# VH-VL binders against q7dma9r51to147, part 26

Target 1, 97 residues: q7dma9r51to147
Amino acid sequence: GDQVIYHCTVRTLDGVVVESTRSESGGRGVPIRDVLGNSKMILGLLEGIPTMHKGEIAMFKMKPEMHYAEIDCPVSAPENFPKDDELHFEIELLDFS
Key: E = the ipSAE of ESMFold2; O = the ipSAE of OpenDDE; V2 = 0.75 times the mean of E and O plus 0.25 times the DockQ between their complexes.

## First folded at step 8 (VH-VL)

Design W1 (framework fv_umesolerbart; at its last look DockQ between E and O 0.63; V2 from the best seeds 0.40)
Fold by ESMFold2, look of step 8:
Structure W1 (fold): chain C 97 residues (1-97), chain A 129 residues (1-129), chain B 107 residues (1-107)
Amino acid sequence: as target 1 above (97 residues)
Amino acid sequence: EVQLVESGGDLVQPGGSLRLSCAASGFTFSSYYMNWVRQAPGKGLEWVSYISSSGSWIYYADSVKGRFTISRDNAKKSLYLQMTSLRAEDTAVYYCARSPEYVYTSGGITKYIFAFDIWGQGTLVTVSS
Amino acid sequence: EIVMTQSPATLSVSPGERATLSCRASQSVSSNLAWYQQKPGQAPRRLIYGASTRATGIPARFSGSGSGTEFTLTISSLQSEDFAIYYCQQYNNWPYTFGGGTKVEIK
């Protein structure tokens, strides 16, 4: 499994930030570190991140079942997350090794 | 027919203002990122700005930041570019352009591609004293 | 920003011959590279995206190749309607940038 390091900002389709790793968007400024195929990740990231390359910034639109509304989702939604909504996920891939 | 039609290009003095419009038809306008791209006479293409489908994410080229404002009205299927403090180097044909989507096999995730599949025919802005 | 350099600036070719256009990025853009054709007085038309994927409706004589920093557009048998200016464009990072163009003209 490949190691990935990325920033993620999640917004409603109306543009309201609901979760972010970036400090300018209310996060801690610390990117996420995951191992593809082994780390617990939402389906949308498992499908989307392998299409990205190091340094790429990509915008994904995800239906609820591709994030925290997945049946038996392996990760818990953040507090007050709109898990039943279609959302935009902006991903900056910092490292893919 | 999928179509983008720009309007509002005109002759304007340096320091002046102008508002460009782009009317969309034949597709679900509210689902797409939209862009302005310009081309100075006899020159190449320069990306100017983009706006997300909802209007919440907006980015500008450094050359226009603080002077141009991109906006959209999804009910009217229209994209706008409000230009202020115009300079001679802003003289160009302005195109609106659509960013296509790539839908993965699951159908539950879409990646936006900023390789523009639909272009308008452009509107000419001339800034001269 | 990522600088896109196209060469040659002008390419003179005869109809029926192969044309090869080059595009170089100042840093890796992986495969996030598009090619456009523009004729006088017209809007650009997308030919290729993803470095090598032909857009719908584009004739098979157009092909793209490359990844990372070096890319090529090939027109395998040039037709009279192919004399135009061709631009490459990266969409890997903001700001998205275009090359300066290659004019393909009749030899």
Scores: ipSAE 0.398, ipTM 0.730, lowest interface PAE 1.0, mean pLDDT 89
Fold by OpenDDE, look of step 8:
Structure W1 (fold): chain C 97 residues (1-97), chain A 129 residues (1-129), chain B 107 residues (1-107)
Amino acid sequence: as target 1 above (97 residues)
Amino acid sequence: EVQLVESGGDLVQPGGSLRLSCAASGFTFSSYYMNWVRQAPGKGLEWVSYISSSGSWIYYADSVKGRFTISRDNAKKSLYLQMTSLRAEDTAVYYCARSPEYVYTSGGITKYIFAFDIWGQGTLVTVSS
Amino acid sequence: EIVMTQSPATLSVSPGERATLSCRASQSVSSNLAWYQQKPGQAPRRLIYGASTRATGIPARFSGSGSGTEFTLTISSLQSEDFAIYYCQQYNNWPYTFGGGTKVEIK
């Protein structure tokens, strides 16, 4: 599968940060390193990231069924997380190979 | 007709404050991301700030970060720029600009990337002692 | 930030001739590149987006090409109303950045 490196910030519709890889948003400042198709990844990211180019910043609006509310979602939502709401994903694709 | 009209430009002293407004008409304001872009006299264009449709996502240029605040009132179809600690280098015509949605849609995801398709005529801000 | 460099700074062209404007990005911006036209005393007007897509209402003589770091705006046959300053802008990365502009003037 394709190797990807990216930063990700997830926000609610109200702009509240759910999670982030960016230090300025409460993350560790470490981008995600993964392999498409071989890892546990939110469906919306599996579909969205391949549309991006290296260096690109994009925002994805995802319906619940494309993230934590997906049937058989391989990624567990945080405790008390509003998984049935739309979420916004800010993605910076650092590498795609 | 789609239109953006800026107002609030004035002459202010360094360190002063000023609030710009942008009135939108002819389109569903709440569905679009908005920007401020400025142009110093005789100079090029500089992106200043961006705000998403709901206001959840905001970005600033480093040159104005901590001093300027972008906001919007979707009910009033208005965009605002609160400027504080103004400097001489902030002297410019300030444009509000609409960002169209360059969209990729697949299933339950929509991807957004933005340029500027509609511009106001601008309002002049002059910072001088 | 991504630095956008336009060349030449000034381009002198006769009416009816072809004008070629260049825009270079310090790093890849994919196809997330727009071109704007600005006339004296007026706001900018979007000509091209997505590097090569002509905006609605823009004459066919305007065309954009390129991807990654090298981009070109072409005016196939310059008209009198085309003398203006042209800016490129990337919207691939925050902060969005503009080139310094190319002034197209009459020879």
Scores: ipSAE 0.241, ipTM 0.740, lowest interface PAE 0.7, mean pLDDT 90
ESMFold2 (binder alone), look of step 8: mean pLDDT 90; pTM 0.915

Design W2 (framework fv_umesolerbart; at its last look DockQ between E and O 0.71; V2 from the best seeds 0.40)
Fold by ESMFold2, look of step 8:
Structure W2 (fold): chain C 97 residues (1-97), chain A 129 residues (1-129), chain B 107 residues (1-107)
Amino acid sequence: as target 1 above (97 residues)
Amino acid sequence: EVQLVESGGDLVQPGGSLRLSCAASGFTFSSYYMNWVRQAPGKGLEWVSYISSSGSWIYYADSVKGRFTISRDNAKKSLYLQMTSLRAEDTAVYYCARSTEYTYEKGGITKYIFAFDIWGQGTLVTVSS
Amino acid sequence: EIVMTQSPATLSVSPGERATLSCRASQSVSSNLAWYQQKPGQAPRRLIYGASTRATGIPARFSGSGSGTEFTLTISSLQSEDFAIYYCQQYNNWPYTFGGGTKVEIK
């Protein structure tokens, strides 16, 4: 396990913000801290973040089963999250060790 | 077949305004992020702005913030750049450029890239007294 | 912002010979780098993306390499149509930035 620190903004495919860690997008401004392979994470992040380098901003399109519609998903969806939709996840990788 | 055609470039005095248009054909316009990139005469390339496929994500280079407005009309397959408070340093050929290809697709995720795969031929904006 | 520096500014090369163009980023851009060719009076054409992936229809004599901060475009056997200006561009971080260009001329 590598430790990763990242911001995440989730949008509908037509661009409406659904969830974000960023203050300017309605979040608390606090990035997420996870350990790859050990932290409970949605599948799309587990597969996507290892393709990134520190400082990279990447956009991923994720099918529902790669986020909160995964069968037996280990992470609870946020309230009113469109868990059955394909969504855009914009990730800024702040640290990768 | 795939084409981007810019129009609206002109000679304008400092402080003036122009509206640039880019007509797209031969592809599903609403599926792509679109960009404006400019090139001053005899100089290199400078990214100006981009707009997401739906129009909800818009970013500007610092040099044009507050003066330029990017927009799109997916029904008309058109991209626009409204330019105001023009300065001599805005003199350039303005290109529209298509992006949003992927470098990775596995297990229900797609990672996008922002390299410009299709460019128009450009439209010249000249700002001088 | 990330500054992209290309060298040399001008490269004089005989037809049939190898040209090597350099691009350096002021901080890591991973492999999020593209190369473009621009001929006089024309729009740029994308040659390479992802640092090393040739765009569709680009001849095999063009190759890209590098990652992080140092990148190279190589033209293995320069043809008459390859005399042009070449730009690198990073798309790792907003705002996206281009190098100043390398002009490849006939020696």
Scores: ipSAE 0.362, ipTM 0.698, lowest interface PAE 1.0, mean pLDDT 87
Fold by OpenDDE, look of step 8:
Structure W2 (fold): chain C 97 residues (1-97), chain A 129 residues (1-129), chain B 107 residues (1-107)
Amino acid sequence: as target 1 above (97 residues)
Amino acid sequence: EVQLVESGGDLVQPGGSLRLSCAASGFTFSSYYMNWVRQAPGKGLEWVSYISSSGSWIYYADSVKGRFTISRDNAKKSLYLQMTSLRAEDTAVYYCARSTEYTYEKGGITKYIFAFDIWGQGTLVTVSS
Amino acid sequence: EIVMTQSPATLSVSPGERATLSCRASQSVSSNLAWYQQKPGQAPRRLIYGASTRATGIPARFSGSGSGTEFTLTISSLQSEDFAIYYCQQYNNWPYTFGGGTKVEIK
């Protein structure tokens, strides 16, 4: 599969940060390094990232079934987070190879 | 008919404040990211700010950051730009513009495209002593 | 910010001729590039988005090409209503930025 490196910030529709790789949003400041098709990734990212180009910043809105509410989702939702809400994803694709 | 109509443009002195409004019609306003874009007389276009459909995501150009505030009222189908500490260089026609979006085949993902498909007629703001 | 540079500043073209407008980005903007047309006293009108996708209702004589840092808007056969200023705009990175514009005037 293709290797990808990206920053990701997830927010509720109300603007609450659910998760982030960015330090300014409470993350560690370390981008995610993964392999499409061989990694534990939510469905929305699996489908959305391949549409992006290196260096692109994209904004996605995902229905619950495309993220943590997906059946057999390989990624656990954050603690005490409702899985049935739409989420916004800010993705910066740093590398795609 | 899809339409955006700006209002509120006026002549103000430097340091003054002004609030612009944009009234949307003909589409589901609450589903779209909205923007302000300005154009100084005889000059090019400058992106000013955008706000997400729910208002949770907001960004500003550095030239207006700290002075301008973008907001929206989805119930009123209205976009606003509160301008403070106005400067001569803020003189421009101010446009509200709608961002485009597309949904992937499965319908579970919407990707926002910050290319502006709908524009208002603009409202003129003049800052002069 | 990403600086968008358009060339030439003014392009003189005769009706029926081909017009080629260039837009350069200071860094890669992938395909997140739009083109707009603006006539005097009017708001801009979107022509192209995604670098090469023609917007709904835009005549086939308008086409966009390019990716990364080099982009081109082509008007295959200039019509009288096409004399206007054309702007490119990147939406790959915040803040979104426009080029300085190319004025297409009658030769």
Scores: ipSAE 0.215, ipTM 0.745, lowest interface PAE 0.8, mean pLDDT 90
ESMFold2 (binder alone), look of step 8: mean pLDDT 90; pTM 0.912

Design W3 (framework fv_umesolerbart; at its last look DockQ between E and O 0.39; V2 from the best seeds 0.23)
Fold by ESMFold2, look of step 8:
Structure W3 (fold): chain C 97 residues (1-97), chain A 129 residues (1-129), chain B 107 residues (1-107)
Amino acid sequence: as target 1 above (97 residues)
Amino acid sequence: EVQLVESGGDLVQPGGSLRLSCAASGFTFSDYYMNWVRQAPGKGLEWVSYISYSGSWIYYADSVKGRFTISRDNAKKSLYLQMTSLRAEDTAVYYCARSPEYVYDSSGITKYIFAFDIWGQGTLVTVSS
Amino acid sequence: EIVMTQSPATLSVSPGERATLSCRASQSVSSNLAWYQQKPGQAPRRLIYGASTRATGIPARFSGSGSGTEFTLTISSLQSEDFAIYYCQQYNNWPYTFGGGTKVEIK
């Protein structure tokens, strides 16, 4: 699978930050590194990231079943994450190799 | 009615400064990225800058980087462009433009488009000695 | 940055006839391509996004096609109000860039 390196900011539909990799939004400032097809990822990222090109900033609105409300979701939701809500996932794709 | 209204365009000398404003109405301003796009007289369109919902993501075209500052005030539903060190090539009509537009995806996710669905009427900036 | 090249620079067409406008990207922009119409003294109006999806309220005579690096805007049965300048714009990568425009004028 392809390696992807990206920043992700998750917000409620009202714009409240739920979780982010960006330091200005409460994260560590370190992008996520995943391998498509090997890394444990939520369905929405598995579907959405392949539609992106390197350097693109994209916004995805995801139904709960495309993130942490997925049946047998392979990734644990962060503490107090609104797993039953439709959310905005803002992705900056830094590398796609 | 969804509207964007620019103001602040003027005649200035090279090296001068101007602050452009864009007043938004008829939509939830904080749900949209906002952009400045300019058009020199008789020329094509050039994207200048965008700013994300909260202002946390800001990008500039290379032609204006270091001289222009985009900002927004969501409480006042207003977008701004502070221009400094103005040059003759900055002479243009400046439009504010709304993005992203929401589109439906049938697969359980929706990818937004960053094309400009609503434009203001523009404000003219003229830089000449 | 991605260079968008439009051709021809000017199209002279008769009312009721078909106009075909081309837009080429210097690298793939997938389907992240929009078309705008601009009349003198007016702001641009978005016609097409996603390379082929008509924006709300745009007449069926406007259609877009293409993906990757080659894109086409077609105006079937040209109307008097369609004489304008048309711009393509990619929104795949920062900075978002526009083509130089194609002027559609009366033959």
Scores: ipSAE 0.281, ipTM 0.656, lowest interface PAE 1.2, mean pLDDT 87
Fold by OpenDDE, look of step 8:
Structure W3 (fold): chain C 97 residues (1-97), chain A 129 residues (1-129), chain B 107 residues (1-107)
Amino acid sequence: as target 1 above (97 residues)
Amino acid sequence: EVQLVESGGDLVQPGGSLRLSCAASGFTFSDYYMNWVRQAPGKGLEWVSYISYSGSWIYYADSVKGRFTISRDNAKKSLYLQMTSLRAEDTAVYYCARSPEYVYDSSGITKYIFAFDIWGQGTLVTVSS
Amino acid sequence: EIVMTQSPATLSVSPGERATLSCRASQSVSSNLAWYQQKPGQAPRRLIYGASTRATGIPARFSGSGSGTEFTLTISSLQSEDFAIYYCQQYNNWPYTFGGGTKVEIK
């Protein structure tokens, strides 16, 4: 599968950051390195990232069934994570190969 | 008819404050990200700020960061720009502009496009002693 | 920030002739590029988005092409109402930035 490197910040509809790879948003500052099709990834990202171009910053709005509330979601959400609400995903695709 | 109408432009002294408003009609305001874009007299266009449909995502140009505050009232179908510490270089026609979105084949995901499809006619802000 | 450079600053063209406007980005903006038309005393009007997609209601004589760092707006046959200033804008990276504009004037 294709290798992807990206930053990701997830916010609630109220603007609360629930997860981020960016240091300015409480993350470690380390982008996610993954392989599309072979890794654990929420459905919305699996579908959305391939639509992006290298260097692109995109904003995605995802319904619950597209992220952690997906049936048999392969990615575990933290305890008390708002997985049943719509979430906003800011994605910066750093590399796609 | 889809329409945006700005108001609040005025003459103010440097260091002053001013609040701009943008009234939306003809579309579901809460479904769109909104922007402010300004244009100094005889100059080009400069993006100022953007706000997501719920207000959870906000971005500012560095030139206005810390001085301007973007907000919205979806019940009133209104966009606002609170400007403080105004400078001469803030003199411009201020436009509110809508950012469209598109939905993928999957009904659960929406990607936002920040190419402004609807603009108001603008309101003039003049900062001068 | 990504710097958008438009050329030429002014383009003199006769009615019915082809106009070619250039927009260059300091780094790749993929296809996240829009073109706008602005006439005196009016707000900008979106012509093209996604580098090559005409907005609704835009005449077929307007076309956009390019990707990455080089983009072109083409007006195949200039009409009297097409004399205006044209701006390109990238929305690939924050902050979103506009080019300086190209004024299309009558020769």
Scores: ipSAE 0.077, ipTM 0.719, lowest interface PAE 1.3, mean pLDDT 89
ESMFold2 (binder alone), look of step 8: mean pLDDT 89; pTM 0.908

Design W4 (framework fv_umesolerbart; at its last look DockQ between E and O 0.66; V2 from the best seeds 0.33)
Fold by OpenDDE, look of step 8:
Structure W4 (fold): chain C 97 residues (1-97), chain A 129 residues (1-129), chain B 107 residues (1-107)
Amino acid sequence: as target 1 above (97 residues)
Amino acid sequence: EVQLVESGGDLVQPGGSLRLSCAASGFTFSSYYMNWVRQAPGKGLEWVSYISSSGSWIYYADSVKGRFTISRDNAKKSLYLQMTSLRAEDTAVYYCARSPEYVYDSSGITKYRFAFDIWGQGTLVTVSS
Amino acid sequence: EIVMTQSPATLSVSPGERATLSCRASQSVSSNLAWYQQKPGQAPRRLIYGASTRATGIPARFSGSGSGTEFTLTISSLQSEDFAIYYCQQYNNWPYTFGGGTKVEIK
């Protein structure tokens, strides 16, 4: 599978950051390093990231079934995470190889 | 007819404040991302700020960060720009611009891009002592 | 920020001639590039988006090409109403940035 490196910020419809890799949004400032097809990934990201190019910033609006509310979602949501609502994902694809 | 109409431009002194408005009509305002773009007299275009359809995502140019505040009222189909601590270099025609770009959609996921397809006529802000 | 550089600053062409405008990005913006036309006293008008997609209502003589860092706007046969300033803009990264513009004037 393809290796990907990306920043990710997840917000509710109300603008609340529920998760982020960016330090300015409460994250550690460390991008996610993963391998498409060989890792546990939210379905919406699995489908969305391959549409991106290196260096691209994109906004993904995902319905519940495309993120943590997916049946047999391989990624566990944090406690009290709004997994049943639409979420917005800002993705910056830093590397794709 | 799709239309954006800016208002609120005025002459203000440095350090002053001003609030711009943009009235939208002819389309579902709440479904679109909105922007402010400005143009100093005889100069080029400069992106100022962006706000998502729900207001959950906001971005500013470094030149206005901490001084300008973008907001929207979807019920009133209005976009706003609150400007404070105004400087001479803020003198410009201020445009509101709509961002509608639709790039990808698949089974509950939608990817957006933000080029500006509709522009208002602009409103002039002059900052001078 | 991504710096957008347009060339030439001024392009003198005769009516009916081909006009070629260049836009360069300091780093890749993929195909997230738009072109706008602005006439004196008017707001900009979007011509091209996605680097090569002509906006609705835009004449076929306008075309955009390129990807990554090099882009071109072509006016195949310049009409009298085409004399204006043209701006490129990337929307691949925050902050969005515009080129300095190319003024297309009558030769």
Scores: ipSAE 0.134, ipTM 0.782, lowest interface PAE 1.3, mean pLDDT 90
Fold by ESMFold2, look of step 8:
Structure W4 (fold): chain C 97 residues (1-97), chain A 129 residues (1-129), chain B 107 residues (1-107)
Amino acid sequence: as target 1 above (97 residues)
Amino acid sequence: EVQLVESGGDLVQPGGSLRLSCAASGFTFSSYYMNWVRQAPGKGLEWVSYISSSGSWIYYADSVKGRFTISRDNAKKSLYLQMTSLRAEDTAVYYCARSPEYVYDSSGITKYRFAFDIWGQGTLVTVSS
Amino acid sequence: EIVMTQSPATLSVSPGERATLSCRASQSVSSNLAWYQQKPGQAPRRLIYGASTRATGIPARFSGSGSGTEFTLTISSLQSEDFAIYYCQQYNNWPYTFGGGTKVEIK
């Protein structure tokens, strides 16, 4: 289990923010702290974050099955989240240990 | 046939404003990230800003943040840079540059990266008093 | 931000000879490195991305290698049109940054 600390902003392909950790995008400004292999995470983050390096900002386009439409998804989608849509996930990796 | 053509470079006084345009042709403009990169006369290259394919993600170099605004019009296949509060240090040739659509692609997930594969010929901005 | 350092600043070589250009990153950029060629009055053109992948239409005499912090561009048999300035660029972390360039000139 590596620990990862990251910001995440989720948008529709049309650019509407649907979820964000960043204060400027309606979030609380607090990054997510997860442990790869222990924390419950969507498939797209489990697959995408290991391709990143500390300090990298990357954009991932994810089909629904890579996020909350995954069969047996281990996390619940936020209220009114467009779980059946292809979405853009912008990730800023602050730490990888 | 893939082409990027910048325009709008001019001589302006310090504190002035200028709007650069980049016209794209020969590819599906709305599918690509676009960038501005500048080069001061006799100097190296400096990345200025990028904008995502939809226009939803924008990032600026610290040297221009708050003064420059990147935008795009996908219907007109055009990229823009609105520059304000211009300084002598902004004197440069400004290039628009295309990022490849995909760097990593697997079942259900695509990662984008910014290695500039197509460049325009540049437009010169001179800030002089 | 990640500082990219290129050496040498100027490389004097004869046509037909090998040119070797170095690029060092201040921290690991994995393989997220590109090389560009720029001739006077022209826009840069991408030669290499992913540290070692030749871009479409780039002659086989150009090759890139390295990972992490140390990278090399090699021109195996220098042609007269290859006399130019070469820049490396990391795209691992924002802001994306360029090296200061290596000028390859006629000896």
Scores: ipSAE 0.317, ipTM 0.634, lowest interface PAE 1.2, mean pLDDT 87
ESMFold2 (binder alone), look of step 8: mean pLDDT 89; pTM 0.909

